# VHH binders against q9xw16, part 10

Target 1, 132 residues: q9xw16
Amino acid sequence: MSGWNAYIDTMTAAAPSIKRCAIVGAADGSVWARTEADNVFKASEEELKTFVALFNDVTQVPAKGADIEGVHYVVPRTEESLIFGKKENTGFFAVKTKSAVLIAVYEGPNEVAAQVRKAVESMQTYLNNAGY
Below, E stands for the ipSAE of ESMFold2; O stands for the ipSAE of OpenDDE; V2 stands for 0.75 times the mean of E and O plus 0.25 times the DockQ between their complexes.

## First folded at step 32 (VHH; framework vhh_gocatamig_d2)

Design cc1 (at its last look DockQ between E and O 0.82; V2 from the best seeds 0.00; counts 0 for: pae E 4.6 > 2)
Fold by OpenDDE, look of step 32:
Structure cc1 (fold): chain B 132 residues (1-132), chain A 124 residues (1-124)
Amino acid sequence: as target 1 above (132 residues)
Amino acid sequence: EVQLVESGGGLVQPGGSLTLSCAASGFTFSRYALAWYRQAPGKKRELVALIWRGGETNYMDSVKGRFTISRDNAKNSVYLQMNSLRAEDTAVYYCAAGYPPPTPPPLPSEYDYWGQGTLVTVSS
């Protein structure tokens, strides 16, 4: 088990609405850790490679949306290190650190999104402060 | 057989410069995060610098601005350029490779492969 699994656990504990979660390399989308078993994060590394590349130009993402686990999400807006999407009662938050992309897929009403965002951004801040 | 072989260590005066090299073989080099560690006599092994696959780097505070880690995937090599060397930089320097990359704080146990080390002595 990778040490990154602990960070997966931290994020999922902080936001119970997170259904699936992954930590991947920002450069290539390689999976460092992911939720498993009943909540397995299903995105392939090839899909993730495409996804993390979105951070190279986030300004273009709202126009085309984003795909995770074969699901297409509408992306209302982006920030330099943040991409989030929505689809019905589901969504995702993806944040970029120096070396990683943290992805959390959640399910629930729009009100739960704030907690999910906080969870991934908290981890983002921690990792950034550590130089990651 | 996996090998990491450090070179470039030696005696240098304070304020001097030195470049360490680590030549790797026996594994897919480009897939791994690479690091330089050092261990001074009577002290614990500590991370000096880390470089991810994408080229991003991380340094211990005491070497920031003085040391530079770099990699050359075509040569299966990682380097540590050390400038403005100080007496406290004296140590055996080790290169390491790990996949996935280590977590913060990095632990030596998170690396898959280690070199045998090269001695750097900074003394007047």
Scores: ipSAE 0.709, ipTM 0.856, lowest interface PAE 0.8, mean pLDDT 95
Fold by ESMFold2, look of step 32:
Structure cc1 (fold): chain B 132 residues (1-132), chain A 124 residues (1-124)
Amino acid sequence: as target 1 above (132 residues)
Amino acid sequence: EVQLVESGGGLVQPGGSLTLSCAASGFTFSRYALAWYRQAPGKKRELVALIWRGGETNYMDSVKGRFTISRDNAKNSVYLQMNSLRAEDTAVYYCAAGYPPPTPPPLPSEYDYWGQGTLVTVSS
């Protein structure tokens, strides 16, 4: 299995409310690693290719929302390298590095969202500093 | 059968240049990250340069600015242009391919395929 599984484990350990997450290639959405077993991250590569392309212009994403795993999320805010999506008591954070997009899908109220954001942004910083 | 075949090694003077080539077959080359590693006698194999499928590159500090990794997906080949060569660059150079891309720092065990190596000797 890919050595990226350890990075998946690091993010899920840092924010236990994360139910599923993945690391995918920023250029094409190819899956480098994802959560598995009973909480498999089930997005197709075609869906992920569309999703990572949202980072080509994050300013347009709040108007149209985002789809992951066939679920449509409202996107209340974006930043240059971050997309936050929300649907009822679930949400996601996705962050872009030089070569990858980190996606974490979580459950819980808005107070939990800060922990999830911190977990993915910490990994984003680490990967960017490593040249990824 | 998968093959990675390096070529272009040889004897070169300090300050000189060489281009290494690695020809690949037996797998979908465009989906793989490619790397050059080197191993001097009695030392561990070390990463020299890495190029992702999307073209992003990474280099060890001592070769940055002197070496350039590139890939040609139409020819299933990865290259290492080595300029301003120094005696410390003397080593057997190996190409490697991995999918998905290796983690930072890349471990040799994360690559699926390795070539047999080509010797580069830098001396007067």
Scores: ipSAE 0.052, ipTM 0.455, lowest interface PAE 4.6, mean pLDDT 87
ESMFold2 (binder alone), look of step 32: mean pLDDT 82; pTM 0.828

Design cc2 (at its last look DockQ between E and O 0.08; V2 from the best seeds 0.00; counts 0 for: pae E 8.2 > 2, placed apart)
Fold by ESMFold2, look of step 32:
Structure cc2 (fold): chain B 132 residues (1-132), chain A 124 residues (1-124)
Amino acid sequence: as target 1 above (132 residues)
Amino acid sequence: EVQLVESGGGLVQPGGSLTLSCAASGFTFSRYALAWYRQAPGKKRELVALIYRGGETNYMDSVKGRFTISRDNAKNSVYLQMNSLRAEDTAVYYCAAGWPPPAPPPLPSEYDYWGQGTLVTVSS
């Protein structure tokens, strides 16, 4: 569908515990690329618009939590451009670049979360340096 | 019509220098990542250097420190300054443009446009 699909492949290869991920526009939540087929990232554009707006003030997010794909996550932690969400044995990392938000939903014990974070932050750095 | 036109190839002695140019037309040049690839006889086309719209660069290990990629958005041109040339640098050099830029590792199939190539021969 777009050259952004290769970016999805790079992230999922870097951290196999990622079950679904997407690259969406930071301003409006529009989907630039996502995992598809059996592992489709199913968030609606309306849900994604609400989700990316959380980056307008990440300090308020731990009190609210976050919803992705109709699933409510507790948000134990945020940083300037990062939101980490947890629910049971699943979680997500989301990071913001100059123009996009990268979202990775993973499954597994707490020790895999570091690899998922590294994968999305590596791509965040790459896209920021490339001007995106 | 979209065009990428390479120039500046030729015969050069080992240790010499050469500047390749690629002039672009028919698309919004400043949006694109630009790359130089090369292909020696019987080998696969390989990335030499890549420059992103924001100015960041990436080089293959064997040319780092010897080659410099640059772009001039006002002239719709990308350049490859090649110094300290070696026989192993002999190849046809191709200009390529991609939007969005190919994800790492960049594959040739991910670029939107390619030039016809310019031959560089490094020989005594």
Scores: ipSAE 0.013, ipTM 0.263, lowest interface PAE 8.2, mean pLDDT 86
Fold by OpenDDE, look of step 32:
Structure cc2 (fold): chain B 132 residues (1-132), chain A 124 residues (1-124)
Amino acid sequence: as target 1 above (132 residues)
Amino acid sequence: EVQLVESGGGLVQPGGSLTLSCAASGFTFSRYALAWYRQAPGKKRELVALIYRGGETNYMDSVKGRFTISRDNAKNSVYLQMNSLRAEDTAVYYCAAGWPPPAPPPLPSEYDYWGQGTLVTVSS
């Protein structure tokens, strides 16, 4: 088991509304760890390569949205290292660290989004402080 | 047979520069994250620099701004450019390959392959 799986577990435990989660390389979208089994994160590395490239210019993302696992999300706004999207009662948070992108897909009412964001940003902070 | 062979080590004066090379064979080089570790006498082996498949890099704090890790997939090689060398940089330097990349804290067991090491001695 990859050491990154522990970080997947940490994020999913911190926010039960997270259904699927992945940690990928920031430069190429290579998958380092992902939820599996009944909650398998389904995005291909090719799709992820396109996704992580969105961080190269986040200002354009709200205009076009973002696709994860073949699903198109509306992106209300972005931050330098944060992209989040919404679709009905689902959404995602993606945060960028020095070397990685953390992606969490969640289901639930709008109220659960705050917890999901906190989970991924907490991990982001930890990894950044560790130099990752 | 998998091989990682380090080269470029030697004696250098403080403030000097040195480039280490690691030539790999026997596995799909481009699929792996690559790292340089070092072990000084009486100390534990520590991560010096890491380069991911996508080209992202990570350095230990004490070498930031002085060392640069790079890879050439066409040559199945990873390099460590070391500038402004200090006495405390003296160590045996090892090349390592692993996939997926190591997670913090990095553990040597997370790597699939290791070189035999090359000695770098920084002394006046």
Scores: ipSAE 0.761, ipTM 0.880, lowest interface PAE 0.6, mean pLDDT 96
ESMFold2 (binder alone), look of step 32: mean pLDDT 83; pTM 0.833

## First folded at step 33 (VHH)

Design dd1 (framework vhh_gocatamig_d2; at its last read DockQ between E and O 0.93; V2 from the best seeds 0.00; counts 0 for: pae E 3.4 > 2)
Fold by ESMFold2, fold request of step 35:
Structure dd1 (fold): chain B 132 residues (1-132), chain A 124 residues (1-124)
Amino acid sequence: as target 1 above (132 residues)
Amino acid sequence: EVQLVESGGGLVQPGGSLTLSCAASGFTFSRYALAWYRQAPGKKRELVALIWRGGEDNYMDSVKGRFTISRDNAKNSVYLQMNSLRAEDTAVYYCAAGYPPPAPPPLPSEYDYWGQGTLVTVSS
């Protein structure tokens, strides 16, 4: 088991509404760690490569939406290093660090979205400060 | 068969420069994070520098600004340019590779492959 699994565990524990998440390489979408078992994060490497490239120009993402795990999300909002996607009672937050993209897919009403965002942004800050 | 072979070690004066090389074979080099570690007599093996597959690098504080890690995926090689050498840099230097890249802190146990080491001695 890679030490990245501890980071997956930290994010899912911080926000129980997170059902699936992954840490992937920012340059190519390669999977460093992801949730497994009954909550497998199922995005393909091809899909992840396209997904992380959205961070090259986040301003264009709201017009197109985003795909992850074969699901198309509306993207109502982006920030410099954050993409927020929504579909029905599910959504995702993705944040970019120096070397990685953190992706958390959650289920629940929008009231839980703030907790999910804080979980991924806290990890983003930690990894950036560690040079990742 | 996986091999990591370090070279370029030797005796050098304080303030001098040295380039270490590590040639890799037996795995898909371009997908691996590469690192240099060092171990002085009686000390624990410690990270010197690490470079991700995308080219991002990280250094221990005591070598930042003096050492540069780089990789050449076409030659399956990783390098450590060592400038402004000091006596405290005397150690055996080891090349390491890991996939996926080791999480912070990058512990020695998280790497898949290690070289045999090359000795660098910095002495007047």
Scores: ipSAE 0.180, ipTM 0.560, lowest interface PAE 3.5, mean pLDDT 88
Fold by OpenDDE, last read:
Structure dd1 (fold): chain B 132 residues (1-132), chain A 124 residues (1-124)
Amino acid sequence: as target 1 above (132 residues)
Amino acid sequence: EVQLVESGGGLVQPGGSLTLSCAASGFTFSRYALAWYRQAPGKKRELVALIWRGGEDNYMDSVKGRFTISRDNAKNSVYLQMNSLRAEDTAVYYCAAGYPPPAPPPLPSEYDYWGQGTLVTVSS
């Protein structure tokens, strides 16, 4: 376990609708920490490499969507450091810091999305302020 | 065998410049985050600069604008360019490598490998 596991715990505690989440390197998608046990984040290294590369040009992401854990999500819009997607009663939020990408996959009605976003963006803000 | 070997330390006058080098071997260098730490007598070891695999970097506040960390994966080396040196910069400087990168607040225990250190003395 790395020090990043505490950050995983913080995000999952802040938003109970988060089913799986991971913290990965922004440069290569390498996994620094992820949910385990009954809620294993299962994205492959190759998939994560592709995913984090989306942040190189977020403007193109809505047109093609994004894949996480073999699931294709519709991406309504993007921001410079934010990619989020939806699929039925599931979705994800991914935020980028200087060095990391935080990914949270959630399940529930659309109303739970706000809490998930807040959880990941709060972590993003903290890491940004820390220079990460 | 894994090795991190620092070099470039020495005596320099205030306002002077110095470049530290750290040569690594025995592990997949390009995969690791690299850091420079320093420890002055009677003080705790503190993070000076960190550079991630992608080249992103972070610095302690007191060295921002003066120090620059860089890496050369082809040479398995990390560098610390130190400009406008001050007496307060006097310390033993250590290079470290870690995977995954340390989480904030970074702890020395989060690094996998450490060098033996090189002494930098800033004095008139």
Scores: ipSAE 0.883, ipTM 0.933, lowest interface PAE 0.5, mean pLDDT 96
ESMFold2, look of step 33: ipSAE 0.092; ipTM 0.492
ESMFold2 (binder alone), look of step 33: mean pLDDT 83; pTM 0.841
OpenDDE, look of step 33: ipSAE 0.813; ipTM 0.900
ESMFold2, fold request of step 35: ipSAE 0.110, 0.171; ipTM 0.490, 0.551
ESMFold2 (binder alone), fold request of step 35: mean pLDDT 83, 82, 82; pTM 0.835, 0.831, 0.832
OpenDDE, fold request of step 35: ipSAE 0.873, 0.878, 0.882; ipTM 0.929, 0.931, 0.932
ESMFold2, last read: ipSAE 0.179, 0.175, 0.173; ipTM 0.556, 0.525, 0.548
ESMFold2 (binder alone), last read: mean pLDDT 82, 82, 82; pTM 0.831, 0.828, 0.832
OpenDDE, last read: ipSAE 0.880, 0.881; ipTM 0.931, 0.932

Design dd2 (framework vhh_7pa5_2; at its last look DockQ between E and O 0.10; V2 from the best seeds 0.00; counts 0 for: pae E 9.1 > 2, placed apart)
Fold by ESMFold2, look of step 33:
Structure dd2 (fold): chain B 132 residues (1-132), chain A 125 residues (1-125)
Amino acid sequence: as target 1 above (132 residues)
Amino acid sequence: QVQLVESGGGMVQPGGSLRLSCAASGFTFSRYAMSWVRRAPGKGPEWVSLIYRGGSEDNYADSVKGRFTISRDNAKNTLYLQMNSLKPEDTALYYCAAGYPPPAPPPLPSEYDYWGQGTQVTVSS
């Protein structure tokens, strides 16, 4: 799915605090695209399959937390299509579209988190409108 | 074997209507964004309209907005273009094109994966 790389580039350009991100299939966690090279998004497909399944009932996620890239995050907030995870000075936003989950891992204080959330939600809206 | 086959072109007087069809095979039609692109005599390709996989969102070039309607039937693997109030400047070879992932509107011609052979539309008195 090499054409999906343009969507990775769009998100990372919109929020420079994003260090790694991926677009994965919502049903199975398969990687459609991800950051590569020096900033490779390193979650396995087994880990991603577990992660995307969290969207089957987001109300249970705050009690469990979430793991991505072998890192455990506290999940202080979820919405029907959004999971926000935090660990120290890092965090992630994950949003679900009709067919995919967009994951962005960032570094920085809460002030940059809004920029990251806006970047992934803008792409979520675009892909949902496109039927993905 | 991927195929996109356009039909429904022809000659029509200004103010008339035509309905184009594009029959698709050899790929998973329901995963692709679909477009109509036209090429007028002596000009390069011009994007006309784009419809996303679900059929609930569409986009049009300003020159055809309000006159043309794009639609799709994913069960029949068919893309349509209803063209009303036709003008001489609509004279062109009309192509069906498919893109995955969806091209950003307006799409560049190089962003489509598959193209049809085109159907001629001629609007003249």
Scores: ipSAE 0.012, ipTM 0.310, lowest interface PAE 9.1, mean pLDDT 87
Fold by OpenDDE, look of step 33:
Structure dd2 (fold): chain B 132 residues (1-132), chain A 125 residues (1-125)
Amino acid sequence: as target 1 above (132 residues)
Amino acid sequence: QVQLVESGGGMVQPGGSLRLSCAASGFTFSRYAMSWVRRAPGKGPEWVSLIYRGGSEDNYADSVKGRFTISRDNAKNTLYLQMNSLKPEDTALYYCAAGYPPPAPPPLPSEYDYWGQGTQVTVSS
């Protein structure tokens, strides 16, 4: 098992509303780790390649939205290293580190979003401090 | 068969420079993150540097940051380590290692799929 799985576990433990989660390469969308079994993260490599490329120009993402696991999400706004989307009672947070993109898909009322964001941003900070 | 063959090691005085190479064969080099790991006599392995498959991202141990530069040429299936301002404490056997997915921080030897036999670097006055 890859050491990246431990970071998946950390994020999912920190935010129970996270249903699926992945850590992928920022350059190419290659999957380094993902939730599996009943909560398998299903995005294809091609989709992830497209997704991580959104960080090249986040200002354009709100106009287009973002697709994850074949689901189209509305992206209300973006930050330099943060893309988040919403669809009904679901959403995602994606944060970019030096080398990786962390993606968490969650389900629940709007109130759970804050906890999900905190989880992924905490991991973002940790990895950045580690130089990753 | 998978092979990683290191070269470029040798003996150099403190402050000197060396350039290590690692020639890879028998696997899709461009898909793997590559690292240099060193082992000094009587000590455990120490991760030195990591470069991702795209070659645009690199990482360094604090002990070598600013002095060493990792790079790769996917067309030549070769990994490089430029070592400048060498110190006696850099003396070690330097290994090339390949991993997919890339090793997580901190890199662990168990996260690498393939290893070379190593090239000796000795820094001594």
Scores: ipSAE 0.429, ipTM 0.742, lowest interface PAE 1.1, mean pLDDT 94
ESMFold2 (binder alone), look of step 33: mean pLDDT 85; pTM 0.855

## First folded at step 34 (VHH; framework vhh_gocatamig_d2)

Design ee1 (at its last look DockQ between E and O 0.58; V2 from the best seeds 0.00; counts 0 for: pae E 5.3 > 2, unsure alone 64.7 < 65, SAP .706 > .668)
Fold by ESMFold2, look of step 34:
Structure ee1 (fold): chain B 132 residues (1-132), chain A 129 residues (1-129)
Amino acid sequence: as target 1 above (132 residues)
Amino acid sequence: EVQLVESGGGLVQPGGSLTLSCAASGFTFSRYALAWYRQAPGKKRELVALIWRGGEDNYMDSVKGRFTISRDNAKNSVYLQMNSLRAEDTAVYYCAAGYPPPAPPIPGDTPLPSEYDYWGQGTLVTVSS
């Protein structure tokens, strides 16, 4: 198994409301690791290639929304390396590192969203410091 | 038939320089992260330098500022420029290729060799006076 599974486990442990998550290559959307079993992260490589390309110009994303796993999310806001999406009682945070995009899909209230964001950004910082 | 073939090893004085080369064939070179590892007698194989498919590089602390990794996708080759060599740099140096790139090491550890798809046969570097 790839050592990236430890990073999946760390994020899901830090924010248990994360239902599914993945680490994908920023250049091509290829899956480096993801949640498996009953909570498999189900996105095609074509969908993920489109998704990671959103980071080429995050300012356009709120007008378009974003699709993950065939689900369309409203994007209320973005930051230079972060996209936040919402649909009803679910949402996602995605952050870009030098080489990867971290995606976490969650369910729950505002306190849960803050925990998810913190978990993903902490990992983003670690990977950037390691040159990834 | 995938091959990674290292060359450029040899005997060098402390403070000297060597350039290692690794020629690749049998796979789409430009898609892979490339790395140099080394193994001294009686020691664990350890990561020396890594270069991502986009050209970004990483180094172990003890070689930062002395070694430079580079790649030439047109020639399917990766290089390690080794300057200011020390006796502690004596080892067999191995070229490796992987996709996705291996995760950053757990603190105090090196990524397992099984995390790379392809390995070269190694080239010996001896730094002795």
Scores: ipSAE 0.023, ipTM 0.384, lowest interface PAE 5.3, mean pLDDT 83
Fold by OpenDDE, look of step 34:
Structure ee1 (fold): chain B 132 residues (1-132), chain A 129 residues (1-129)
Amino acid sequence: as target 1 above (132 residues)
Amino acid sequence: EVQLVESGGGLVQPGGSLTLSCAASGFTFSRYALAWYRQAPGKKRELVALIWRGGEDNYMDSVKGRFTISRDNAKNSVYLQMNSLRAEDTAVYYCAAGYPPPAPPIPGDTPLPSEYDYWGQGTLVTVSS
């Protein structure tokens, strides 16, 4: 078991509305860890390569949206190290660290989004402080 | 057969420079994160520098600004340029490769070297006047 699985577990435990989650390399979208079993994160590395590249210019993302696991999400706005999207009662939060992108896909009313964001941003902060 | 072979170690005076090399074979080098560890007598093995597939790097605080890790995928090699060497840099230096890149320890835990798939035999660096 990869040590990154513990980080997946930590995020999913912090926000129960997270259905699927992944930690990928910021440079190439390679999967370091992901949820599995009944909640398999299904994005391909090719898709993830495209996704992580969005962080190279986040200002353009709201105009075109973002795709994860073959699903297209509307992206209302972005921050330098944060991309989030919505689709009906689902959404995602993606945060970038020095070397990684953390992706959490959630399901539920808009109110659950805050908890998901907090979970991924907390992990982002921890990893950044650790130099990752 | 997987191999990581370190070279470049030796005796150097304080303030001197040294470049370590690690030549890898037997696995898809470009897919792996690469790291340099060191172990001084009576001390635990510690991470010195790490470089991810994309070239992002990380260093232990005591070597920041002095050491530089780099990789050459075409040569299946990773390097550690060490400048301004100090007596406390004396150690056996090990090259390591891992996929995925090793995760930092969970808060409250101690880093484990088990996150790396392959290790070299090490090269001794002695900094002494």
Scores: ipSAE 0.202, ipTM 0.599, lowest interface PAE 1.1, mean pLDDT 91
ESMFold2 (binder alone), look of step 34: mean pLDDT 78; pTM 0.791

Design ee2 (at its last look DockQ between E and O 0.53; V2 from the best seeds 0.00; counts 0 for: pae E 3.5 > 2, SAP .679 > .668)
Fold by ESMFold2, look of step 34:
Structure ee2 (fold): chain B 132 residues (1-132), chain A 124 residues (1-124)
Amino acid sequence: as target 1 above (132 residues)
Amino acid sequence: EVQLVESGGGLVQPGGSLTLSCAASGFTFSRYALAWYRQAPGKKRELVALIYRGGEDYYMDSVKGRFTISRDNAKNSVYLQMNSLRAEDTAVYYCAAGYPPPAPPPLPSEYDYWGQGTLVTVSS
């Protein structure tokens, strides 16, 4: 049984505005788990390799923005292990752990974004504390 | 055919050392997380050490500071250096490979491939 699917379920349950979500390898963007079926997270592995590499120098990301699922997002700010992207009424939060990047794509106003950020950061903290 | 073949087990005195090796074939070794598990008679199989493709490693508490896991992607091999061995380390040791890598807790069901095991006996 894939234990990473349970983490996807936990994040989407904690923030229902998350439309799509993935856990990918921090080194290479390989998909360990993602939302499926009617909410398929549709990023290619090539796109994800480029995306996770943004964490190698997070300070340059606001100037360029970020692409995920073929969508270009403005990145208003970054932190050492967090990238926030925004496009119209949608956005994403991505956080890095020791071994993984957690990506959550959501819809809704900024009030909803706080719930999404909390969901992914809570999981980031849990995984970091477990050594992952 | 996928194979994981352990070697290096044997009889050793308490305080002694052994190096276990696991040679892999039949899959893209560099993409997998590798682990050593052990099983003593009457006990459940338990994680000893785990190493991710990037070299990040994890150890059970009782072996920290005594055991070292390492991998050599060029040789398709994973190793367990065991120092300061104790009677409690007596077990059959298995190597395992998994993709995607195991999530916490790293349950045996998370792995795609298992070796046949090599016996380590620590006795005076």
Scores: ipSAE 0.200, ipTM 0.579, lowest interface PAE 3.5, mean pLDDT 89
Fold by OpenDDE, look of step 34:
Structure ee2 (fold): chain B 132 residues (1-132), chain A 124 residues (1-124)
Amino acid sequence: as target 1 above (132 residues)
Amino acid sequence: EVQLVESGGGLVQPGGSLTLSCAASGFTFSRYALAWYRQAPGKKRELVALIYRGGEDYYMDSVKGRFTISRDNAKNSVYLQMNSLRAEDTAVYYCAAGYPPPAPPPLPSEYDYWGQGTLVTVSS
């Protein structure tokens, strides 16, 4: 079992509204770990390659949105290492570490989004402090 | 048959440079994360540098700015450029390959293949 799976579990445990989650390589979008079974994260590696490339210039992302698992999300704003999107009662948070992008797709109102954000940013901080 | 074969080790003076190479065969090299570990006498084996398939890299703090890990998928090789070598860099250096890539803290069990090691001695 990949050590990254433990981090998937940590994030999903911290935010029950997370439906699907993945950890991918920041450079190429390669999947390092993802939720499986009934909550399988379905984004293709090609799609993820495109997605992680958005972090190369986050300033342009709000204008065009972001696609995850074939779903198009509106991106209200971005930060240097944070991209988040919304679609109806669903959304995603994606944070970038030195080497990875953590993606969490959630379902629920805006108030649950705060918990999701906290979960992924906490993991981001941990990994960055570890040099990853 | 899977093989990882390190080379480039030897005796070097403090402040010197050395380049280690690891030649791999018997598996889909481009799919794997690659790492350099080292083990000094009486010490545990420690991660020196890691490079993921996409090129993302990690270094232990004591070698940052001095060591550079790189990979050449066409040659099925991973390299460790070591500059400004210090006595405390003396160790047997091992290359390793893992899929899926290892996560912090890296465990030896997360690597599928290991080399036999090459000795680096830094001494005046």
Scores: ipSAE 0.805, ipTM 0.901, lowest interface PAE 0.6, mean pLDDT 96
ESMFold2 (binder alone), look of step 34: mean pLDDT 83; pTM 0.840

